# VHH binders against DNA repair protein RAD51 homolog 3 (RAD51C): the designs that were tried, part 42

Target 1, 363 residues: DNA repair protein RAD51 homolog 3 (RAD51C), of Arabidopsis thaliana (Mouse-ear cress) (q8gxf0)
Amino acid sequence: MISFGRRKSPAIEETSLATSVMEAWRLPLSPSIRGKLISAGYTCLSSIASVSSSDLARDANITEEEAFEILKLANQSCCNGSRSLINGAKNAWDMLHEEESLPRITTSCSDLDNILGGGISCRDVTEIGGVPGIGKTQIGIQLSVNVQIPRECGGLGGKAIYIDTEGSFMVERALQIAEACVEDMEEYTGYMHKHFQANQVQMKPEDILENIFYFRVCSYTEQIALVNHLEKFISENKDVKVVIVDSITFHFRQDYDDLAQRTRVLSEMALKFMKLAKKFSLAVVLLNQVTTKFSEGSFQLALALGDSWSHSCTNRVILYWNGDERYAYIDKSPSLPSASASYTVTSRGLRNSSSSSKRVKMM
Key: E = the ipSAE of ESMFold2; O = the ipSAE of OpenDDE; V2 = 0.75 times the mean of E and O plus 0.25 times the DockQ between their complexes.

## First folded at step 20 (VHH; framework vhh_enristomig)

Design x5 (from v5 with T98V F110W D111E S112V; at its last look DockQ between E and O 0.68; V2 from the best seeds 0.00; counts 0 for: oily loops 40.6%, SAP .692 > .668)
Fold by ESMFold2, look of step 20:
Structure x5 (fold): chain B 363 residues (1-363), chain A 123 residues (1-123)
Amino acid sequence: as target 1 above (363 residues)
Amino acid sequence: EVQLLESGGGEVQPGGSLRLSCAASGFTVSSNWMSWYRQAPGKQREWVSTIYSGGDTYYAESVKGRFTISRDNAKNTLYLQMSSLRAEDTAVYYCARVIVTAYELMKGKWEVWGQGTLVTVKP
């Protein structure tokens, strides 16, 4: 066995690197944070412990508070010996999973995941409002892919329902995002197989697309009928872990003539989605349009739905342009503080923006 | 390839009956959610009825009790039995497969609508 803490020959250093990567992998961190560290090149405890919290936060696109906690954990594990950690690595993984309170779905944008507490939460209804072109459908597609990330890669191994009211779902885009996701998983599992004898994950982009159930809804009567029957579909199609509605109000903005009844019907649908989220421990994401102009001290929904609607959704996120950058703002949540984060939409999906700086939240 | 072919439309008097058929090819009707829709002149397309893959049925309020959706799995055919027809039932009727996977979309294996079959109920 190689003594810890001493510089060794190149062959011994390669063995120590593989051991250190396994130790970093086994730290009690959320899947989102661990993915950020690995993607930023922090693959061993010594590399993590060698940088400042400021450098770690900037390099991995995490908060300085998160970086401080990571450095504290890494120094404790490194000082206590890597062989003991390696032999107990399965137990540390189990403890990490026991400490998480809710399953979450990564957005593939670490800054956005951060303000969401790690990603889009299951058992909740999250409304995502956005101006045209801001990336609402892109986020919906990203979540439909990411929910399928296998549990051994830190995901949920679930399936997706995509309810498309406007015809905005572009399958070519879903394929691009699925391909990027598979490439990331292949790189990760190939490394783990070569260095840690872990099984390779065999998932193809086609499998991801086969596990997105697509509903095209062309009228409000059709939408009401679908929502009333979703419970039966999910009961018959197990492992659905996300339902995306793109967008929840479209057929009620253009096709519905009784405004007061419209508000009541939409609020009743939101309640049904909340019950589905709780019953099946899945995430519901309701996409909606907001005005393109900041007014009355905040961004406005394109269709004002009042307090009953607001109380029927667990979380509300508003997407907006600040100059030529895209931003997300936590407008309402019982568990998440108000915060803003920037993001970008790339050929591979959502990612951090080139400017990972925090912004003062809107008043 | 995937195809949907509606038939059985025609003219009827108020209170009359018709049975519409939808022959499906390229997929199995019993493994899919299947629906009927209609579009009256000058109106938006509206949902009429759905039969789920498990066989359960659901109807729009305007047709409940008068229309019956069914299927014949051996013939791979969807039906809509219409009775007590009224002037407001005049429309082109379409059958559709309402749920597909993104993989099926990618392969172009989704025909949402057939050409439709016209039902005219004389005033």
Scores: ipSAE 0.605, ipTM 0.769, lowest interface PAE 1.1, mean pLDDT 77
Fold by OpenDDE, look of step 20:
Structure x5 (fold): chain B 363 residues (1-363), chain A 123 residues (1-123)
Amino acid sequence: as target 1 above (363 residues)
Amino acid sequence: EVQLLESGGGEVQPGGSLRLSCAASGFTVSSNWMSWYRQAPGKQREWVSTIYSGGDTYYAESVKGRFTISRDNAKNTLYLQMSSLRAEDTAVYYCARVIVTAYELMKGKWEVWGQGTLVTVKP
């Protein structure tokens, strides 16, 4: 009676391929470059990190400079690989890696993502300050869309809260960005389906808009009340992964006679956002205006309402003009070095500046 | 169709009382965060009060202790009881849902500001 040993079906290999493809998606790369890498068979960070820049460039049909940058990113990300927490003592290095492993929301601008450590970090409060017209609202809308990118596409699959204090939210713009995001996802999932038999993610722009909870705030008292109630709202809506306030200080500029009280209230509000970010593992993005202050004989960009507010934020990004180009600068972060990146506001949302591709050719 | 209809406005003397109503259709008031806003002539619209789905209430400092927001679930109606009215309370009062989706905005559902109801406090 020959006991025919049931050959355990190869179900294990399919899950590993899906997880490996997800790793390459975590790289802050343009969709084009990402597609080229995946087409070349570089789906795992480990596979990217193990190849030479010249070989990667050849295989993926990218420039050696691009390949070098990708390798740099991959190496940075591979160092963040889940070594199994065997032993209970998280060393500072493990903590650093854990921080690096925190889910992040892409800005759809790889250059900006790079200086942000891969995108806007969850569990943190990120202040983004800039002059009017620099694209603060655009970034807020972009993040409200991008947080919804499914996990299969390397996103968080979350929802967004958008708190609008100035009436700056443009639903038409949100739709445009959502449409572009859907197209990008379709392109990605189409490629994955073609090459890896992955399931196609079908998301509609309307679905994305349904996942943005919009609050209009008309006064500082309403803002305070809303912030006090956000914990309850988020507890009831656990899929929320980003809170955007556009802008945090608008109602506090005109309506407050007592500066000391204003500072206290804003500080308390910041603490509440920090608690929310940590408790629910979500990103908080506080958009703020910057003013020019004269200091040490020069005009410097300063955040509205002074430095007292700025100390309450984990990360601070300053958006500024350099000629006709938009730049983001990491002004303050516990984990990120100061760096600058260019970004462009397009009909499709935030993207890399075309000039960044040209500068790489001149070096 | 989502609709809000404000009523109960009128002329009242200083120190008087007035009750505003907001009849909602197309959604359940008790399941939503609802707010009252007001807009005085030549001024910006200002927040007055909010009642959350859980029943918690919040008020602007200017109306705290004088105004009471409430709802009747059976009537699907939001109320604002105003007492000790002042000349500064003269405004068009609007009711609104606090939370909408971007999709609803796209469909024009946010503008479900009722036509508002005028409250005039005059000696």
Scores: ipSAE 0.502, ipTM 0.751, lowest interface PAE 0.6, mean pLDDT 84
ESMFold2 (binder alone), look of step 20: mean pLDDT 83; pTM 0.830

Design x6 (from v5 with V29F N32H; at its last look DockQ between E and O 0.66; V2 from the best seeds 0.59)
Fold by ESMFold2, look of step 20:
Structure x6 (fold): chain B 363 residues (1-363), chain A 123 residues (1-123)
Amino acid sequence: as target 1 above (363 residues)
Amino acid sequence: EVQLLESGGGEVQPGGSLRLSCAASGFTFSSHWMSWYRQAPGKQREWVSTIYSGGDTYYAESVKGRFTISRDNAKNTLYLQMSSLRAEDTAVYYCARTIVTAYELMKGKFDSWGQGTLVTVKP
């Protein structure tokens, strides 16, 4: 396991407005200002955005200039998928920040999103490895739902492809996660509409399930054929923004007599996924079962994949148990530092671990 | 309401030919990718062939050159023409939509729609 010496947020709790909480903790504030907001009970975007600058300044013991800047930053985060607080013509600030970007897909766990730089990156291939029961399929399903969060709610408004190699996809679980996502979106959009006159977006769980394209793959031959043909499917469905492969190695485990051949085929497949990710500006997530040996502060993938595999994926995330808690570790990335975060798998999907959060003092 | 009904299975001698049919209803057949799969006793389901909505065809290596997938969009019917049959081709053959949505999977429309047709190649 890896321990990092960064300050943990004491105020991140599981919330029905997971997107809003993540935005609040990611506001570009100085540590001093962030500490004062937390001490005064301003722990989420909605609490900050709901007060006047004079009330915020008094409650948090900051200057009105500081409070005004905080409100501007909070309102800009609320404008992802919503109208500005000013009901009318756009101002110069709104125009500077209305750049269209499809950079990342939230995991619904803000601590995990933080170490991922905001979530699972589009244009990249991310390998997520872990032992059985750690939640690999749960993350795959979560991303298949979360990619669909409308831009108005801070998401990508995309669709998903789920490639299931061993039959691990449980549609009842996807429905649960979709229902929770809809509830979160309804609460978020209801709040934003009431307080900021933003458009209210309504989506049903059935709509989310309709936007997950499911491929059941029963052999490595079928898997290779599918990967070769994904470009045609995606060119006809350009709103696909995530491809999940669960799992990339399952059908290759029977044929370990020639490890070099297995590694070559898997590496060629990963390169094709990288080309797809770049061409269509989408995220590829390759799930992999590992039997890990902890050495020199890192996890080693099952030895079957070799060095060429490690260069075929942009990012590698290792999921592991630390006691009864689930953790994710950034094992390899060209742009993300090594870091760990805890997560919980709940009936509503992935969430922050409650053990990593503290009750915020309320005045 | 989606239904896929396989037919045309039976017993043949090695080297023989057989044509399977799959009658489709409850969806816009012409716009969907369609596949044949097979499952021998005690083995996992094996992909056999796929035909795209535009008519392009693809085959597993084990059947390439011997099997031909085709479709008749006017009849909403998928076909598999099998020739040069071998003992290892003995299986229950299923047709399926190659891609479904999770919504369709929730409604029991994937793999629950095809009953399969048995092909037996006599030793």
Scores: ipSAE 0.576, ipTM 0.745, lowest interface PAE 1.2, mean pLDDT 76
Fold by OpenDDE, look of step 20:
Structure x6 (fold): chain B 363 residues (1-363), chain A 123 residues (1-123)
Amino acid sequence: as target 1 above (363 residues)
Amino acid sequence: EVQLLESGGGEVQPGGSLRLSCAASGFTFSSHWMSWYRQAPGKQREWVSTIYSGGDTYYAESVKGRFTISRDNAKNTLYLQMSSLRAEDTAVYYCARTIVTAYELMKGKFDSWGQGTLVTVKP
């Protein structure tokens, strides 16, 4: 009676390949560079981290500088992924890594993502301030789209709330960005399907727009009411992973005669957003206007409504012009160092500035 | 086509009461947040009240305790019961639906306002 030992089917290897491909997607790389890496067979962070910059450059047909940056990113990311939560005592290092492991929303600008620690962090309130026209709304729309990127593509697969206080939301722009995002995902999933037999993610731009809850707010009282309702709304819509307010202070500039009351209300609102971010593990992005203040003999960028509001935000990013180029600066963060990155606003959304590629050649 | 038709406006004395109605058509009324706005002469349009699809209600501080927003989903009708009316409540009142998704915006569904109904509080 020959006991035919049931050969356990190779089902285990397929799950590991899918997880490994997801790791490369987490790198804040341009779609082009990401595609090149994947095409070269670098789908796992460990595989990237184990190769020399010269070999990576050769294999992926990228510059050695790009390869070096990728390796740096991979090494930073590998350090965060593999240590299994063994026993209950999270050391400060584990906590740091856990913070690093927090799901993040990509801006589609790798340079900006880099200074943000991989993107906009969930569980945090991020204030993004800037002058009119600097692209605050563009960032808000981009994030409302990008939060929806499926997990299979390295995203959160979430939904967005967009609170529009100024009437600045352009649905046509959202569609453009959504289309570009879909194209990027199709390119990625097409490549993965071709090389790894991965399932193609079929997302339509319309689906992306359906997942953006849009609220027009016409007064500060309405804004307060909506913010008070958000907890309930989000509890009923658990897939929401980002709340964008564009802009947080617009209605409070014109309609408040009492500055003390205004400050109080805004502080309370900020606290509510912080609680929401933590409770639901979502990102809160507060767009704000920046004004120029003359201080200490120089003009400095200051957030509208003063510093009292700024203390209520976890992260503060200031957008500014440097000549004809847009820059983001980390002004305040508990976890991120101060840094600057350039970004560009294109027909496809936020992208790296072309000049960032040229400056690497001159060194 | 989305249609909102406000009614019930008129002249009332201070301290009086008035009930506004808004008949809604052309969309799934029960799934939409509905709001009342008002615009006083020479002033900007201001938010008055919102009723959410779940039935929760919110009010501007200026009308809190005096106004009650309600809805009858079977009749596709939004209501605003106004009590203890003041001269400051004199305005054209507008019914509005809130567009919930960017997709709806793309499809040409905008927050729609009715023509409004005039409420005049005069001694």
Scores: ipSAE 0.556, ipTM 0.786, lowest interface PAE 0.5, mean pLDDT 84
ESMFold2 (binder alone), look of step 20: mean pLDDT 81; pTM 0.816

## First folded at step 22 (VHH; framework vhh_enristomig)

Design y1 (from w3 with S112V; at its last fold request DockQ between E and O 0.57; V2 from the best seeds 0.66)
Fold by OpenDDE, look of step 23:
Structure y1 (fold): chain B 363 residues (1-363), chain A 123 residues (1-123)
Amino acid sequence: as target 1 above (363 residues)
Amino acid sequence: EVQLLESGGGEVQPGGSLRLSCAASGFTVSSNWMSWYRQAPGKQREWVSTIYSGGDTYYAESVKGRFTISRDNAKNTLYLQMSSLRAEDTAVYYCARTIVTAYELMKGKWDVWGQGTLVTVKP
């Protein structure tokens, strides 16, 4: 009695093919174009999305413009239907556009902004290193003011956190920069009002100072504690768009005998800042001191955090003297080429050097 | 007017306990970040502990497990309970408001620091 094992019928494969053919029919195409696509064997959205506009045009006997529109529609439909199997996966093109669209904080020095790709980037950690007196604190204060520039003036309309480890923050200087910023905004909005009937933005220097959260840190342990609590603070203060640490290594120089432990703790701190920057779409600016290291027979400027930190910061900027002039150099960036720009520290804050202003007038 | 007034300092034997108080006026302790600092003779001021507005607490490693920061909202007072005191804990202890705006700083409301209270740990 030969028990004829009932071959279970392959019913499952036919339903998946029918659903895929139905996808091309969902495109808002003319019956004529739809017919041409189907005749050319393009029945699935995935098959359409994977072909070039030129090939699609050729295969379906349609214009390249029509093919391009079909691809655009197919890609839009595929993006809505294909739950990217990997939650959080972005294509390189989307990543590029996202990066280009990231809000930036101006330094009020256009030459410096240019080498920074338009200013200090949100969602990134930017390390700014330099010798004493080069203007690190000035840049920090400037950014704490500029982040507050309203969106209608091309800014972020955010608030700032300023973490002072050295006692270098000068409130009088912050006021001076805030006053200058208000004047600049008034000039801009006045122009816009005159020509475009735009509303005038009325900000007071005092309002700007109220939007800078100031922390004085007296030890490395306090710094660690503060950094660990920043996520909660920022979550409660969503208007914060920049965190400035002046300086990141000050307390770690004096109190750490173990270099390995120091490096570890600083690296962990950097990672926390990176996470904060991404999570809250804010800029993190880490001010650091530069030391001279003797390497390969020459003295080279090295950041106090060493090369181990190079992986922890998105952008690294080195401030240096060239004679009597201040310069910024992009030392490391995933997206920015190495470049240098001059800047000046004035009574009104950071500005272009006078030599650069003459060059722009000659073009 | 913003004021901080520390009290509860004194002389204590090693292994003893002491409770410091910081009475605040002009602001609400429960709505602010509050910290204790100390300064030993000939040393720099060091951070001891912080209590955040949400109630989270942090401690320096040197005092962890021995000191407890707390607050009484009804009394608008910050406390530091110190136990297992050591000779190295001898210092003037200060309470402070930890977070301020640059505007408050400009107005001198950085009355961040009280006058301090002396704690002396002696055999």
Scores: ipSAE 0.743, ipTM 0.884, lowest interface PAE 0.4, mean pLDDT 86
Fold by ESMFold2, fold request of step 24:
Structure y1 (fold): chain B 363 residues (1-363), chain A 123 residues (1-123)
Amino acid sequence: as target 1 above (363 residues)
Amino acid sequence: EVQLLESGGGEVQPGGSLRLSCAASGFTVSSNWMSWYRQAPGKQREWVSTIYSGGDTYYAESVKGRFTISRDNAKNTLYLQMSSLRAEDTAVYYCARTIVTAYELMKGKWDVWGQGTLVTVKP
């Protein structure tokens, strides 16, 4: 029996089912209604489509409204070349799923969000590289908090997985960022309550921390096997909407001798993360410690990675210092133009810089 | 307070067998992902095996077919049955929770490694 998930792209499944004869127990019905139809002897579409709403309601012990909906679904499946009665509903369903298919996670830095097209994209793998101290872990923690912003406040209402390979995750920092996020949400919902009488948000910083799942990854062997562990965990926790890997190369820098094989293994791992991102409609963020030197028209990475790595990540963001200011640069993306934005790391998390255009002016 | 006590290590000949135990307190083994790790002298700790809360098991390629992870939920104890032991299996073996929440990290519940139990496979 096929599931009736209305938030997944069921438009294609519904279209396929509309062009085929469906059995009664394959219609998109609740289990209780399906059971009643089967016990009353309605096991195929022809038996359902051949009776009136009143007869179906009496026979199956369901309401007239329920019977009408069942007949609508059954007759929709029997239509030949004619448009279905729910054509308008399919269009609305498509629009709803288009918005769900393009969700983004704010970085809390609007200038950075702008060059990212609104934030870090779900269904994608984004590499974020930079030197020590530039804020890679800070961005990872920020996203782990921000993914949890409720849909009522414009967020995803998701949870986070944080994979720590080198011990960089500091829970005290995550608490600071969560506290700032709760404060911002209270201000927003206080405004909405006062002026529009909307409900108040009641999320505590401790709730945010409870929804960040921390993985201990102690070796490159465990890291290579990681996707299967993540897939199982996410299957049990489907509200996870971001996976942070901090950092993707640490164990390979420490203990992996064959440089060419190292690059191949990392690229294969990134492709498997891509499959996870697509399967569960979540964002994967791979943090990488690199040197940033602009030479020959491109930024250089600390770990030599070949063309295979370049194809394995959807987006690449390079973090660098320009004087005393932190900058992010879109190095590679199929959908985003190359652009730079400055950001600041504050006690409240990532925020805009006052000098976002400074790099351009120095040219 | 979370505590883990590993036991069952010792010296064995190549091809021998040992059964390691990990007695847990402060949390329920069956409600958590549990892993065995090992650390040879001068090397980083490496992952050996994981059992998830639903009972599925996973193994590093170097031990697959030779080691079996299991648990006894009534005793709140994790096990590692080791067979066909080789010299490269010589290490201190540790158990740990694989996944915790950041809230548990804040409360100091996540970073409990016992003393481990030494397994020595003679050359």
Scores: ipSAE 0.664, ipTM 0.812, lowest interface PAE 0.7, mean pLDDT 77
ESMFold2, look of step 22: ipSAE 0.544; ipTM 0.686
ESMFold2 (binder alone), look of step 22: mean pLDDT 83; pTM 0.824
OpenDDE, look of step 22: ipSAE 0.704; ipTM 0.866
ESMFold2, look of step 23: ipSAE 0.604; ipTM 0.770
ESMFold2 (binder alone), look of step 23: mean pLDDT 83; pTM 0.832
ESMFold2, fold request of step 24: ipSAE 0.605, 0.560; ipTM 0.767, 0.680
ESMFold2 (binder alone), fold request of step 24: mean pLDDT 82, 83, 84; pTM 0.829, 0.826, 0.842
OpenDDE, fold request of step 24: ipSAE 0.694, 0.730, 0.720; ipTM 0.851, 0.871, 0.864

